# Ledger of designs, part 117: VHH binders against Profilin-1 (pfn-1)

Target 1, 132 residues: Profilin-1 (pfn-1), of Caenorhabditis elegans (q9xw16)
Amino acid sequence: MSGWNAYIDTMTAAAPSIKRCAIVGAADGSVWARTEADNVFKASEEELKTFVALFNDVTQVPAKGADIEGVHYVVPRTEESLIFGKKENTGFFAVKTKSAVLIAVYEGPNEVAAQVRKAVESMQTYLNNAGY
Below, E stands for the ipSAE of ESMFold2; O stands for the ipSAE of OpenDDE; V2 stands for 0.75 times the mean of E and O plus 0.25 times the DockQ between their complexes.

## First folded at step 16 (VHH)

Design vg37 (from vf2 with S103H; framework vhh_4orz_3; at its last look DockQ between E and O 0.56; V2 from the best seeds 0.52)
Fold by OpenDDE, look of step 17:
Structure vg37 (fold): chain B 132 residues (1-132), chain A 123 residues (1-123)
Amino acid sequence: as target 1 above (132 residues)
Amino acid sequence: EVQLVESGGGLVQAGGSLRLFCAASGFTFSDYSMAWLRQAPGKRREWVALISYAGDYDYADSVKDRFTISRDNAKNTVSLQMNSLKPEDTAIYFCAAFDSFDHGDSTYDYDYWGQGTQVTVSS
C-alpha cells in the first residue's frame, strides 16, 4: 500500500457514503491512489486527464457538466478549487490541492453529501499544508 | 415571496404529449438550478430531470429520450416537454429550485417547491 492509499482510507472512513474515491495528479490526471476491490474507481486515464483540466476554468464547468467513470454529472456550481456534480441520488465532490485532485463519488441525499464534502475538504487542507 | 407555479398538466392518452411549465418569482432565477420531480400514488417522489443554472441537463433513465427539460432565464421559466407518454408516467409533477451547494450542507435537496401539477396518462 502506497502512502496515498492511506489517504483514500482516511476519506472513506470519514464518509461511509463514499462509494469510490481517487487521488490523481492535477497536471495530467494520473492515478496516485484509488479505491479497489468491490469499489474500484474506474475512470480512464483519458477521462481523468479531461476531468482535471476542468479546474483550469471552473466557471465554465456548470455549462457542460463533468464525466466520471462514463457517467455524466450535472455540475450546478463550482468554487475555485471545488467541483460538485449531481446525478439522481448520487454525486461527486472533487477538490484540487497544490498538485492533486481528490475525487469522491457518493450515493445518498444532501445529508450524506455534507459528510462527503467535509471529508474531501479536510484531506484537501491536510495535503495543502503538507505541500501537496 | 418565492413562488413556483406549475402548469400544463392534464389528461392525455398513451403515446401523447404534454408540455409542463414552471413560472418562478421571488428569487434570482438565473442563479438556481431547476428540476422536475414526480410522485405517483403510493410511491416515493422521484427525480425526473435537472437543468443547471448554466444550461447543462440530465434525465432519469425512465424518461430519457422522451422528456426534454429547458429553461428561459429571460422569462424565469423552466419547461418539461413530455413525449411518448406512458401510463406509468402518471403522477403529480413538481417544479423545484436549488442553490448549487445545498448538497454540501445538511439541508434538503431543494430550496423551493411548486405545488405540483397532475399528469394522467390513460391506456
Scores: ipSAE 0.285, ipTM 0.666, lowest interface PAE 1.7, mean pLDDT 91
Fold by ESMFold2-Fast, scan of step 16:
Structure vg37 (fold): chain B 132 residues (1-132), chain A 123 residues (1-123)
Amino acid sequence: as target 1 above (132 residues)
Amino acid sequence: EVQLVESGGGLVQAGGSLRLFCAASGFTFSDYSMAWLRQAPGKRREWVALISYAGDYDYADSVKDRFTISRDNAKNTVSLQMNSLKPEDTAIYFCAAFDSFDHGDSTYDYDYWGQGTQVTVSS
């Protein structure tokens, strides 16, 4: 059992609309922890390496979107350490810490997005304070 | 004041085409991502197409390869070209605007909606 799996459990408990999530290395996209079994996060290491590189300049992301698990998302909003993607009744939030990127894919109406954002931001703050 | 006004709906035979327009006023159109959604009688509203303020776009699988979304920032319009229409496309079509630069807003919902335009596709 990786200790990082406890953070996955914390995020999914805080926002039940999260269907799949992962914590990956900011430098290379290496997976530290991810949801498993029925909710396995299926992004390849090559895709994750490409994805974390988007945080080098988030201002370019809305023009081309982002791909997660082979699915293309339009990105209507970015902040310096946040990428928000949208597709039908699904979407994702990704946030960057000092050494990690947290990715949460969710399903549900727009009202649940605020809860998902809050869950990933809470974890972002925790990990930054812990030196990650 | 803010307005989104749809036009271009109507009655068409299966296999036909329609072009919907959404004229926007009262806000900085180029700072907003724009979407088309539709609602058929007795059904929930469903997303059809989305175009970001920066030009990336996507479609629902049910309309992919048949519909094309585009925007014209000089005219403050977003349009939806609908080809190869099917009876299943019968719905009220709405345009909606998402503020792409309102950082920290926790709603993550569309800020503005049009009143809709009826599209009816006969078999």
Scores: ipSAE 0.768, ipTM 0.879, lowest interface PAE 0.6, mean pLDDT 90
Fold by ESMFold2, look of step 17:
Order: sequence, then structure tokens, then C-alpha cells
Structure vg37 (fold): chain B 132 residues (1-132), chain A 123 residues (1-123)
Amino acid sequence: as target 1 above (132 residues)
Amino acid sequence: EVQLVESGGGLVQAGGSLRLFCAASGFTFSDYSMAWLRQAPGKRREWVALISYAGDYDYADSVKDRFTISRDNAKNTVSLQMNSLKPEDTAIYFCAAFDSFDHGDSTYDYDYWGQGTQVTVSS
């Protein structure tokens, strides 16, 4: 277990609707930490390499959508360092820090999305302030 | 002044087709991602299809091979072509709009809803 696992636990505790979560390297998609055991975050390294490259220009993402764990998500909205995707009653938020991308996959109606966003953005801010 | 008005619902036999339309007014339609949701009696409102403002789209797995979402920014409409209808597709269908450029205080929820149109599929 790495010390990065504590950040995974912090995000999942802050927003219980998060089902799976990961912290990956922004340059190459390498997995620094992820949810394990019963809720393994199962994206491949090649899928994650493609995914983190979306942050090179988030304005192009709504035309293409995004794939995580073999699931296609429509991306109705992005922010400068944030991608939001939806599929049925699930979705994801992903945010980029200086060195990493934080990915949280959640389940629930749109009402839970704001709490999930807050959890990942709080961690984004923390990691950026720590130099990551 | 903001309105989403659904039309095209009705009664159809299983295996049949319907085309739903949603006419939008009172906002800059091309800045919005558009969704169809449905609600059967006694159930929660559920996502059927979503099309981003930039044209990517997807569907609930239960309808993926049978339904097609499309948008026409010139006419401010989104439509849902529904083929091979089944009794379990019976529901009120709602059109909803999601502001793709709302920054700052975003809740990541739909901004506008239509009144719904009834689709009834008889066995």
C-alpha cells in the first residue's frame, strides 16, 4: 500500500457516491493509487495514457467524449482543469494537478455530482499546494 | 421565456416506432447539452440519452441499439427516434438542458426541463 492510498480514502470518504477512484500521472497515466479490493479501479495503462492526454486541450473533449474502464462517457462540460462525464446514472469527475490527474467515478443522480466535484477539487488544490 | 416543449408522444404497438421532438426557446441553444430522460409510474426519472453541445452522444444500455438522439441547432430542436419499441419503454419522456458553459457556481444539474410527453407501448 503506498502513502498515496490515504488520498484515495480521503476522497471516497468525502463523497460516498464515489464508487471507484484513482490518482494517475499526468504525463503518462501511470497509476499512483486507486481503489482496491471490492471496488478495483480497472482502467488499463494504455486507456489511462489516452485519458490524461485529454487535458492537453479540454475544449476538444465534448466533441469526442471520454472512455474510462471501457465505458464511454458523454462530456457535456469541461473547466480549465476539469472534465465531467456522464453515462446513465453514473458519471466521473477528473481534475488535473501539476503532476497528476485525479479520477472519481460515481453513481447517483445529478444532485450528488456537486459533492463529488467538491471532493476532487479539494484534493486537487491540496496536491497543487504541496507541489504535485 | 425559457421553454422546452416536447411533442411526438402517443400510443404505439410493440415493435413500432415514434419520433419525439423537443423545441427550445429563450436561451442560446448551441451552448447547451441536451438530454432525454423518462419516468415510468412509481419509478425514478432515468437517463435515456445525452448529446453534448459539440455533438458526442450516448444512450442508456437498455435502448442503445433502438434509439437515436440528434440535434438541430438551426431549428433549436433535439429529437429522439425510437424504434423497436417495447412495453417497458412506456413512460413520460422529458427533454432537459444542461448549460455547458456555466462557470463559478455550477451544480452540474439540468437548468431547464420540459413538461414531458407520454409514450405508451402496448403489448
Scores: ipSAE 0.733, ipTM 0.877, lowest interface PAE 0.9, mean pLDDT 91
ESMFold2 (binder alone), look of step 17: mean pLDDT 82; pTM 0.828

Design vg38 (from vf2 with S103Y; framework vhh_4orz_3)
Fold by ESMFold2-Fast, scan of step 16:
Structure vg38 (fold): chain B 132 residues (1-132), chain A 123 residues (1-123)
Amino acid sequence: as target 1 above (132 residues)
Amino acid sequence: EVQLVESGGGLVQAGGSLRLFCAASGFTFSDYSMAWLRQAPGKRREWVALISYAGDYDYADSVKDRFTISRDNAKNTVSLQMNSLKPEDTAIYFCAAFDSFDYGDSTYDYDYWGQGTQVTVSS
């Protein structure tokens, strides 16, 4: 029932392999909510502004990859509103809604990635239906 | 049938170089991201390098600046140039393929694996 942090809590409860996540503005990368304390999401405002701009043309992303929290990820797959990044035993899913971008960084084998994607896409659907 | 066949492994002295090749057949190679992973005796399998279907690439910290991954879409081959080899690089090296355009089943694991090629670095 609290503000945007309640949605962060919902995603992390649905997929425990999510280590850090954030909800940011799609237009400017401004942080609406993020994980804190031991799971602090560490991306700078400049990095997030660059990151959300990737959704202007996701087809260009696999050629250059994506940077989150100062870490470079190879992007083997994109969809219209989804970017998937991969690095060793870690990765991320980022999805765009009407007004927001959800970013979830996870750790674990590739089998847990499907659960993380499901959690992020469920929240994407919820926020789109709520007008975000 | 789908196949990934590794070659180029062997015995080399510390400080030496090897180039590994992975020949792919039975799928549209240019649609796949390609990876090299290795497994040393008594240790867990670890990721070494990844190259996307579009050419971006990355390396594990343990091999950064020593190994180079590349691909040749005309020959359906991914290669790994290994320089300044150390005894710790001794392992079976596997290539693996990830479908970059399969949106249907939400699978995020490697779709295909080779059988591996042995690399032994003597001290």
Scores: ipSAE 0.591, ipTM 0.792, lowest interface PAE 1.2, mean pLDDT 88

Design vg39 (from vf2 with S103L; framework vhh_4orz_3)
Fold by ESMFold2-Fast, scan of step 16:
Structure vg39 (fold): chain B 132 residues (1-132), chain A 123 residues (1-123)
Amino acid sequence: as target 1 above (132 residues)
Amino acid sequence: EVQLVESGGGLVQAGGSLRLFCAASGFTFSDYSMAWLRQAPGKRREWVALISYAGDYDYADSVKDRFTISRDNAKNTVSLQMNSLKPEDTAIYFCAAFDSFDLGDSTYDYDYWGQGTQVTVSS
């Protein structure tokens, strides 16, 4: 089923620095769509369940960081429904909607992070307005 | 006036240790994540270590288990303890600050940089 994959494609087209991304259920971390093949998003169900639970109180996340695909990221910034993680020349943005969490892992210099954030937040707004 | 001032650099033999300090002034230090980056002659600047405003930290693989980053919010200081130094650690080391609470700025880059301190490791 390619329905949710269309949203993955929209985000990666808007921000080419996104290397891997996924849309997962906010309640349980179940995968709705993810990048595949050469860009497969490799997080386990157990890791994703732990990750989406971080949105229960994002203010506690910068003290402990976050793990995605077995990689630890320092979290220098959170907003009410956003977690930003950083590691070397890689990073991620994750945003929560009513029913989903969008996760985008990117590679590149710090300047590309703004484009990735905009792509993820645009999709967050779209999905919230669509009732997700 | 915002300033980041590095100190503690110098010449050391391979296997030795140095401790770098970065003194911050002119901004609310406790609201910033702090990083160390380095640049060797003829090479691009590379990230070495990052510590969040809330205390979590991480290191580049090349320095993991040898370097330790720490911060003291009461003294507005971030430090980098460098052990088991290698000739390839020779570089100018820069302190950098990232605003963790500037919600109006979407650049997600370092806001402030120090002037750098030279570290030379002899073989």
Scores: ipSAE 0.654, ipTM 0.826, lowest interface PAE 1.0, mean pLDDT 89

Design vg4 (from vf2 with S106A; framework vhh_4orz_3)
Fold by ESMFold2-Fast, scan of step 16:
Structure vg4 (fold): chain B 132 residues (1-132), chain A 123 residues (1-123)
Amino acid sequence: as target 1 above (132 residues)
Amino acid sequence: EVQLVESGGGLVQAGGSLRLFCAASGFTFSDYSMAWLRQAPGKRREWVALISYAGDYDYADSVKDRFTISRDNAKNTVSLQMNSLKPEDTAIYFCAAFDSFDSGDATYDYDYWGQGTQVTVSS
């Protein structure tokens, strides 16, 4: 038992506007942990493989956007290890660590985005320091 | 000084068309993603369309297939072509700008807003 779901719980507790969340392998998009039951993260294996490959060159992402759970998001901003996607009253933050990509899909007005970003960045820092 | 100025609003009959323009000044327009939002009488403001600085775009489901967002970086303008207008499209339409290259302490919210332009669609 890896205990990776504890990190999902930590992120969702820190930012309750996160509706669905996952931790996936940076190399292949394999799911290490995800939200379950009524909040199940529904991305396919092939979609996640495509998504994590976006971190090979984030500068190209704003021209094409990103797809998560079959939903297209415009990407108005990227940073070296961060992709921000936006669609109506929903959005996502995805951050890359040494071995993982954290994806958090949230719902709410733009005011909640900063809290979601902080939650995923805090976990990114924690996992990088832990060697992941 | 930064300014966004909307134009092109007016009164039209249901089924008609309008084209809204947003003229930007005082910042490097090509570095900003641009959005249209609207506020109907007695309702909260809602997102209509977004276009990234690099050209990808999306629409709210309520306007998809009827509205088209476009930008002209040479003229510092974002436009919204509105076709097949319905009475429920009646609202004040706002242009908003998001700095796509600012990082660090910058929020993930719009940096600049226009004053809005009234669109009224009669039955």
Scores: ipSAE 0.737, ipTM 0.863, lowest interface PAE 0.6, mean pLDDT 90

Design vg40 (from vf2 with S103V; framework vhh_4orz_3; at its last look DockQ between E and O 0.85; V2 from the best seeds 0.00; counts 0 for: pae E 2.5 > 2)
Fold by ESMFold2-Fast, scan of step 16:
Structure vg40 (fold): chain B 132 residues (1-132), chain A 123 residues (1-123)
Amino acid sequence: as target 1 above (132 residues)
Amino acid sequence: EVQLVESGGGLVQAGGSLRLFCAASGFTFSDYSMAWLRQAPGKRREWVALISYAGDYDYADSVKDRFTISRDNAKNTVSLQMNSLKPEDTAIYFCAAFDSFDVGDSTYDYDYWGQGTQVTVSS
């Protein structure tokens, strides 16, 4: 069992509106851990490689949006290491650490987005402090 | 004073078209992503379309291929072209603005809302 799945469990426990999430390598999009079974995160390796490359220049992302699990999201906001995507009553937060990218897809009204962001940023801080 | 003012609503027959406009004032329009939402009597507010400050856009499945969102930064307007209207499209239509450059903000919700414009589609 990958030890990285414990971090997936921590994020989903902190923000129950997270429906699917993954931790992937920042350099290549390789999956380190992801939600499985009924909540399987289904992004292809090619899609994840394209996605993590967005962090090379997040300022260009809002003009094109981002694709996760074959779903197109408009990106209304980016920060240096954060991409926020929005679609209907769903969305995602993705954050980059030194070695990883955390992706959390959530469902719910805009009020739950702040909780999801806090969960993802808390894990980003933890992993950065752990050297990842 | 910040304002979003919708116009273009009205009564139209099924299969017809309407174009809604939202005029923005009191903020730097080009820094905001813009959305259209709608609410029918007795129902929850439903997202219709979103366009980022940089031009990417998306639609709810219920209106995809029938509605087109666009923006004109020189005129501080966002518009929604509605074609092939159905009775189910009857609702009050609202525009809403999301500050795309308020980084570090934890709200991740719309900052400004219009008062809405009524669209009624008869059978």
Scores: ipSAE 0.768, ipTM 0.882, lowest interface PAE 0.6, mean pLDDT 91
Fold by ESMFold2, look of step 17:
Structure vg40 (fold): chain B 132 residues (1-132), chain A 123 residues (1-123)
Amino acid sequence: as target 1 above (132 residues)
Amino acid sequence: EVQLVESGGGLVQAGGSLRLFCAASGFTFSDYSMAWLRQAPGKRREWVALISYAGDYDYADSVKDRFTISRDNAKNTVSLQMNSLKPEDTAIYFCAAFDSFDVGDSTYDYDYWGQGTQVTVSS
C-alpha cells in the first residue's frame, strides 16, 4: 500500500506535533501505511486488531482505556467515529472512515491537540468522500 | 456556577500520607473526566493523575504506586490518596475537569479548574 504513504505525509505536515501515525484497515487492523524511519509506528498486529475493534462500540472505551504501541492511554472522550486518548504529555486521536482507521500519536500540551484532531478529521472526510 | 474546591492539603513529614478531596458543583459530574495536576514553585504545571468519567485511570510515572485517584459520582467528589510522600511532591495541587461529551469543540483543554490546595512535604 505504497500509495497510502502520501496521506501519512499530508497528516504529519498539517500537524507537526504528530510524532507517529498510521492508516490501518477497519476490519482487521492491517497496516496500509505508517510513519517509518526516525519515527516508526510500532504497534503489533494483535494490538491493532484489538484497537480497531474499539470502534464497534465507542461507549465502552472510557471504562478500559486504549493501548497503542504498548502504552496505556486513558480515554476521557469519544465521539461516534473518534477516540481521544491521553498519557502524560502525549496523546492520540483515532478516527474511523468507511474502510480504515487513522491513528495519530502526538506530543505536547492540550493546546496542540486541536491541530492534530483537525488533521485527522480532514483526512477522514477526504477518504470517506473517496469511498474509503 | 461551576465550582471545583480542593481540600486536604497541608504540612507533612517525608514518608507521610495525605488525602486530597475535590468537591464539584454546577455541572453533571458523572459526564466529566477528572484530573489532578500540580505546580511546584518556579515550575510549570504538570499532570499527576487522570480518571475517566467511566473509571479508567492512570498516573504520572513519578507518583505511580504511591498515589491513588478515585471518584464518587454520588457525592460529586474526586480524591487523591498520597502515600510515601517525598519533598519533591511539594506543590500546589489542582483539581480539573474535562468535558467528555462536548462534540465539535476543537479544544481539549480542561474546562474547569479549582483554586488549588498546598501540599508541603518537609525533610
Scores: ipSAE 0.393, ipTM 0.730, lowest interface PAE 2.5, mean pLDDT 88
Fold by OpenDDE, look of step 17:
Structure vg40 (fold): chain B 132 residues (1-132), chain A 123 residues (1-123)
Amino acid sequence: as target 1 above (132 residues)
Amino acid sequence: EVQLVESGGGLVQAGGSLRLFCAASGFTFSDYSMAWLRQAPGKRREWVALISYAGDYDYADSVKDRFTISRDNAKNTVSLQMNSLKPEDTAIYFCAAFDSFDVGDSTYDYDYWGQGTQVTVSS
């Protein structure tokens, strides 16, 4: 019951289409908090280490995609601190803060993506302002 | 005017092959990720394959290892090689374009669609 779990709850409440999400260290991919129980975020430490490193140069990510929880996502869009992946009726938004990466995996039609992005970016802004 | 024009559909026997093409015009093709979707009678439109503007690709599980998506930016085309076709692959196949640089889009939907091409696989 770390303080970071509250942020997971905030994101999932803000976007019901989020199925799993995690807050990890931007430097090493260490898990600070994640969804658990029936919606456990299952990315391995090695996978997360690789994933957070994608933010070192997001412009290269669309050429290679991104893997989360053993699933490959095509990445059609990136920003300096944002990676967006797609796979069938699923996708993810990952955003980078000063010290963390927020990852939200969602399920649903394309129109739900906007709400998911808003949820993670809202948290991104909050954490950045808090110094994280 | 933006256009996506599919071709290559038709009738084929189970186990056969088809190659679909989508010719794009009226927009900067290389800035868009391209997808194939299909809709069978009485079913929802489903995702088939996606290729990013940078060339990474993925497939629906139902078509993986049978279908191959590719793009030719010089010709403004995206193609779908369909091998080992099954009757359940019968559908209207649509080509769609996804703007890879408009991350502020509130819908995150495909920007452009073709009219579709019919693929029928007989038993």
Scores: ipSAE 0.826, ipTM 0.906, lowest interface PAE 0.5, mean pLDDT 93
ESMFold2 (binder alone), look of step 17: mean pLDDT 83; pTM 0.831

Design vg41 (from vf2 with D102S S103P; framework vhh_4orz_3)
Fold by ESMFold2-Fast, scan of step 16:
Structure vg41 (fold): chain B 132 residues (1-132), chain A 123 residues (1-123)
Amino acid sequence: as target 1 above (132 residues)
Amino acid sequence: EVQLVESGGGLVQAGGSLRLFCAASGFTFSDYSMAWLRQAPGKRREWVALISYAGDYDYADSVKDRFTISRDNAKNTVSLQMNSLKPEDTAIYFCAAFDSFSPGDSTYDYDYWGQGTQVTVSS
C-alpha cells in the first residue's frame, strides 16, 4: 500500500531478528509504515505520541524507561538520537531522523542486537540524507 | 581489577525467603545498569531482573511480584530480595553489569559477570 513499506522490508531483511518495526512521524507519532499480519506492530497512536516525545530529552528516559506495544522496557542507554531498551530476551532500538522515528523490536541473544542497531542506523542515515 | 561477588545463596524450603547481594569493585558502579540472571541444572541461563543506572527496573514474568531488585550506589551493591520461593527457583544466580555510557559502542552484552551463588529450594 505505501512506499514507506519498502523501508520496513529493507530493515527486516538486513536484520532478521527484528520481530516488529515501524516508521512514525517525529512530531506526532503518526504511523507512516509498520510490519503487518503475523508480525504486526500494534502500538496505539497515543502510545506512539508519548514515545516520540521522549526524543525531546533522551537523558530523562533511563530513569523511567519506555513503553512500546503496552510492554515496559528498561532503557540502559541513550544517545542524542537513539534509545535502547531491554526486556528479557527482547529489546528495541529507536532512532530519530529529521522527520521520523524508526522503531525496531527484536528477539534473540545479545549478539543480534548489534545487527539490529546497524540496520536501523543505516536507514536513519539514508532517510536523513533524503531529507526525512 | 574488576570484580562482582555474589553472596546470600543457600538452602531454603518452599515458601521461604533469601536476599542476594552483589558487591562490585574496580569500575564506576553508578555508570552501569545491573542485572540478575540464573541458570538451573540442564537449562539455559535466563534473565531474572534488570535495574538501570538511573533506577528504573523490570522483572521476568516468572518472578514478578515475588522478587525485588535494588541498588546502593554509595556501597557499590545490587541486591535481589526473593520471597515466596518455589522449587523452580533453584539455580545458580549471577550478577552482571552493563556499561550505560559507552558512546558509539555496538556491544549490547553485559561487560562484567560474577561467578554466581547457589540457591536451592526444597520440596
Scores: ipSAE 0.746, ipTM 0.870, lowest interface PAE 0.7, mean pLDDT 90

Design vg42 (from vf2 with D102T S103P; framework vhh_4orz_3)
Fold by ESMFold2-Fast, scan of step 16:
Structure vg42 (fold): chain B 132 residues (1-132), chain A 123 residues (1-123)
Amino acid sequence: as target 1 above (132 residues)
Amino acid sequence: EVQLVESGGGLVQAGGSLRLFCAASGFTFSDYSMAWLRQAPGKRREWVALISYAGDYDYADSVKDRFTISRDNAKNTVSLQMNSLKPEDTAIYFCAAFDSFTPGDSTYDYDYWGQGTQVTVSS
């Protein structure tokens, strides 16, 4: 497609359980692309700025959790460039690239989470290789 | 041998309180996030509360402000304080453990489960 929205489309096609997602700037949380209409990603500018700052030290995140779209998620696991959030039948995966953070909020049982993680990690690899 | 053993269930009247305990053994408790889930008669199992290995916690909307989850790493226990109980809280309550450190493939579900403890709230 024409721009960053093509990457959103690629991720949602790869993992249909993704309900809302966004690609944001790693430095400031500025939105580069997001799902829209019935699947609009609703995070505020302040929330995204706070969220991307979590990647400055992911080891501190499980103690405080993470907020996305005004919803608090417990973070049971982090890895160097990945934050995993869990809440009821929803959750998220967020991964950091050189200059972006990819955030995917999904709905469904835990069995679908692996597909969502694979989709965001595949895009993370692609964008890193593309210099982003 | 890995075990999660729930206790503290019973019969209470609406408005009453119960405290559930889950004793864990056979694994490094402090590396696991712990959850409480429940299954009411004729319904699917639903999540109630979750506490991370590092202490952050959250609750299902239906129990928020009434239930409190806590953990004691020195005693390898997680507990659920249930206040202002309602008849709709009647269920078998299960504790479950989520591995927060060991790498996994495709697993974002709980690794270990208890056998459950019955909670019955009379109107």
Scores: ipSAE 0.714, ipTM 0.849, lowest interface PAE 0.8, mean pLDDT 89

Design vg43 (from vf2 with D102E; framework vhh_4orz_3)
Fold by ESMFold2-Fast, scan of step 16:
Structure vg43 (fold): chain B 132 residues (1-132), chain A 123 residues (1-123)
Amino acid sequence: as target 1 above (132 residues)
Amino acid sequence: EVQLVESGGGLVQAGGSLRLFCAASGFTFSDYSMAWLRQAPGKRREWVALISYAGDYDYADSVKDRFTISRDNAKNTVSLQMNSLKPEDTAIYFCAAFDSFESGDSTYDYDYWGQGTQVTVSS
């Protein structure tokens, strides 16, 4: 689907430490846009269906963690619309809007993580205001 | 007053075992993720193990299969069972607590830190 790649570009420009990211449908995990080529977001649609279903009950997530691109992440805490995970020198932030889930995988220290979180939350706000 | 107090460190021979404890006070322990980090002589601090408030956990590759992290929310304690110890495990071991959404892989992105306990593994 054309057009959604502009939002991927906006997020990666705002937080260059984002290694890979995607925008997927909240109901089914269908990919609307993702990073490609050397930065290809590798998660299958089946894995993404499982991942977006975590937002149906985020309170269960810290007990089990979350899997993205076949990698297991410990999830220290969740909010109603936010899941983030940690694994050694990598991590992710995922936020849910009305119709979409934004997922960003990054590598680096906490200064980098804060910038990535701001980028995905800014996009979450924009998409919610736009009715998505 | 928030406090994390480590115990269980000491001198052990290669191949031996130690169990470290971290007692927490002054905050709602059950709401925080807990981590163990270590600093070897002449090296930067490195992450060793992490356990969420709900019990999911992960380990650094260097200690995987040898170390086990666990927590007891009734006693406000996190522990690290260290088996098959090697001389390269010699370090000061720190307990840390975090729930910050800004946390990454940085050793400094923790809300609270203990003073550390020395572990020395002789060859």
Scores: ipSAE 0.471, ipTM 0.698, lowest interface PAE 1.2, mean pLDDT 85

Design vg44 (from vf2 with D102S; framework vhh_4orz_3)
Fold by ESMFold2-Fast, scan of step 16:
Structure vg44 (fold): chain B 132 residues (1-132), chain A 123 residues (1-123)
Amino acid sequence: as target 1 above (132 residues)
Amino acid sequence: EVQLVESGGGLVQAGGSLRLFCAASGFTFSDYSMAWLRQAPGKRREWVALISYAGDYDYADSVKDRFTISRDNAKNTVSLQMNSLKPEDTAIYFCAAFDSFSSGDSTYDYDYWGQGTQVTVSS
C-alpha cells in the first residue's frame, strides 16, 4: 500500500533515530507499509502475526520479551497500547490503533527514545481519529 | 536517598570467574528493570546485560554464554556471574536501574546508576 508509505515518511522525519519501521494489521500482522531498500524492515509474516498478538495482553509481555526481525528485545515497560523494547543501543516502540500496529526500531542512546515514542504516539492518535 | 552499590570486582587471570553484586536501596526494587554496563579505558560505556522487573533477560553478544544476570527481590540485589573471563572484559562495571512503571514519564533512560566496580583480567 503506497498510500500508507506517507505515514512511514512522517514518522521517520519526526524522529530521525528511527532506522526501520512498519505499519501492520492489528488482526494478522499483514504489512500495510514498511521502510525499504537500505532501511528495509525485515520481520517475517509469522513473526509479525506473533508480535501483534502480544497486544491481546501487554501485561504478560515483560516476562517473555518480544521478537522483531529475528532479534529478541527485553521489554522493560508496557502501557495499555504500547510496548517498549530494549537491546544494547537499539530499541523499539510499538503502538496499537483500532486496526493497525505501528512498529519503529531505532538506534542511539536512551535519550533519543522519548522522541521516537512521541513520533509513534502522534501517528497512533492520528490514525485512531481517522478510524484506523 | 536512592543508592546502587556495586561489589565483587577485582583482579583475575584469563579463564577465571568473578561474581558482581549490586545492592539497591531507597526505591521499590521490584518495580525496576536492572542492567549491567561496562566502560573500558578510553571507550564509551557499553551495555552488558539487562533483566526486566518481570525476569526476562538478555546479553551483549560479546558476553553471551559466559555471563549470567540474576536478581533477588527479597534482598534488593542484582548479580552478574562472569565466567571464562578474557582480557577484553577489563572495565569498570556499573549497575543501572530503569523505572518500569513510569507511564507518564517521558524519560527512557536509566534513572539510577552505581559508582562502578573495577574488573581487571590479566593473562
Scores: ipSAE 0.705, ipTM 0.843, lowest interface PAE 0.8, mean pLDDT 89

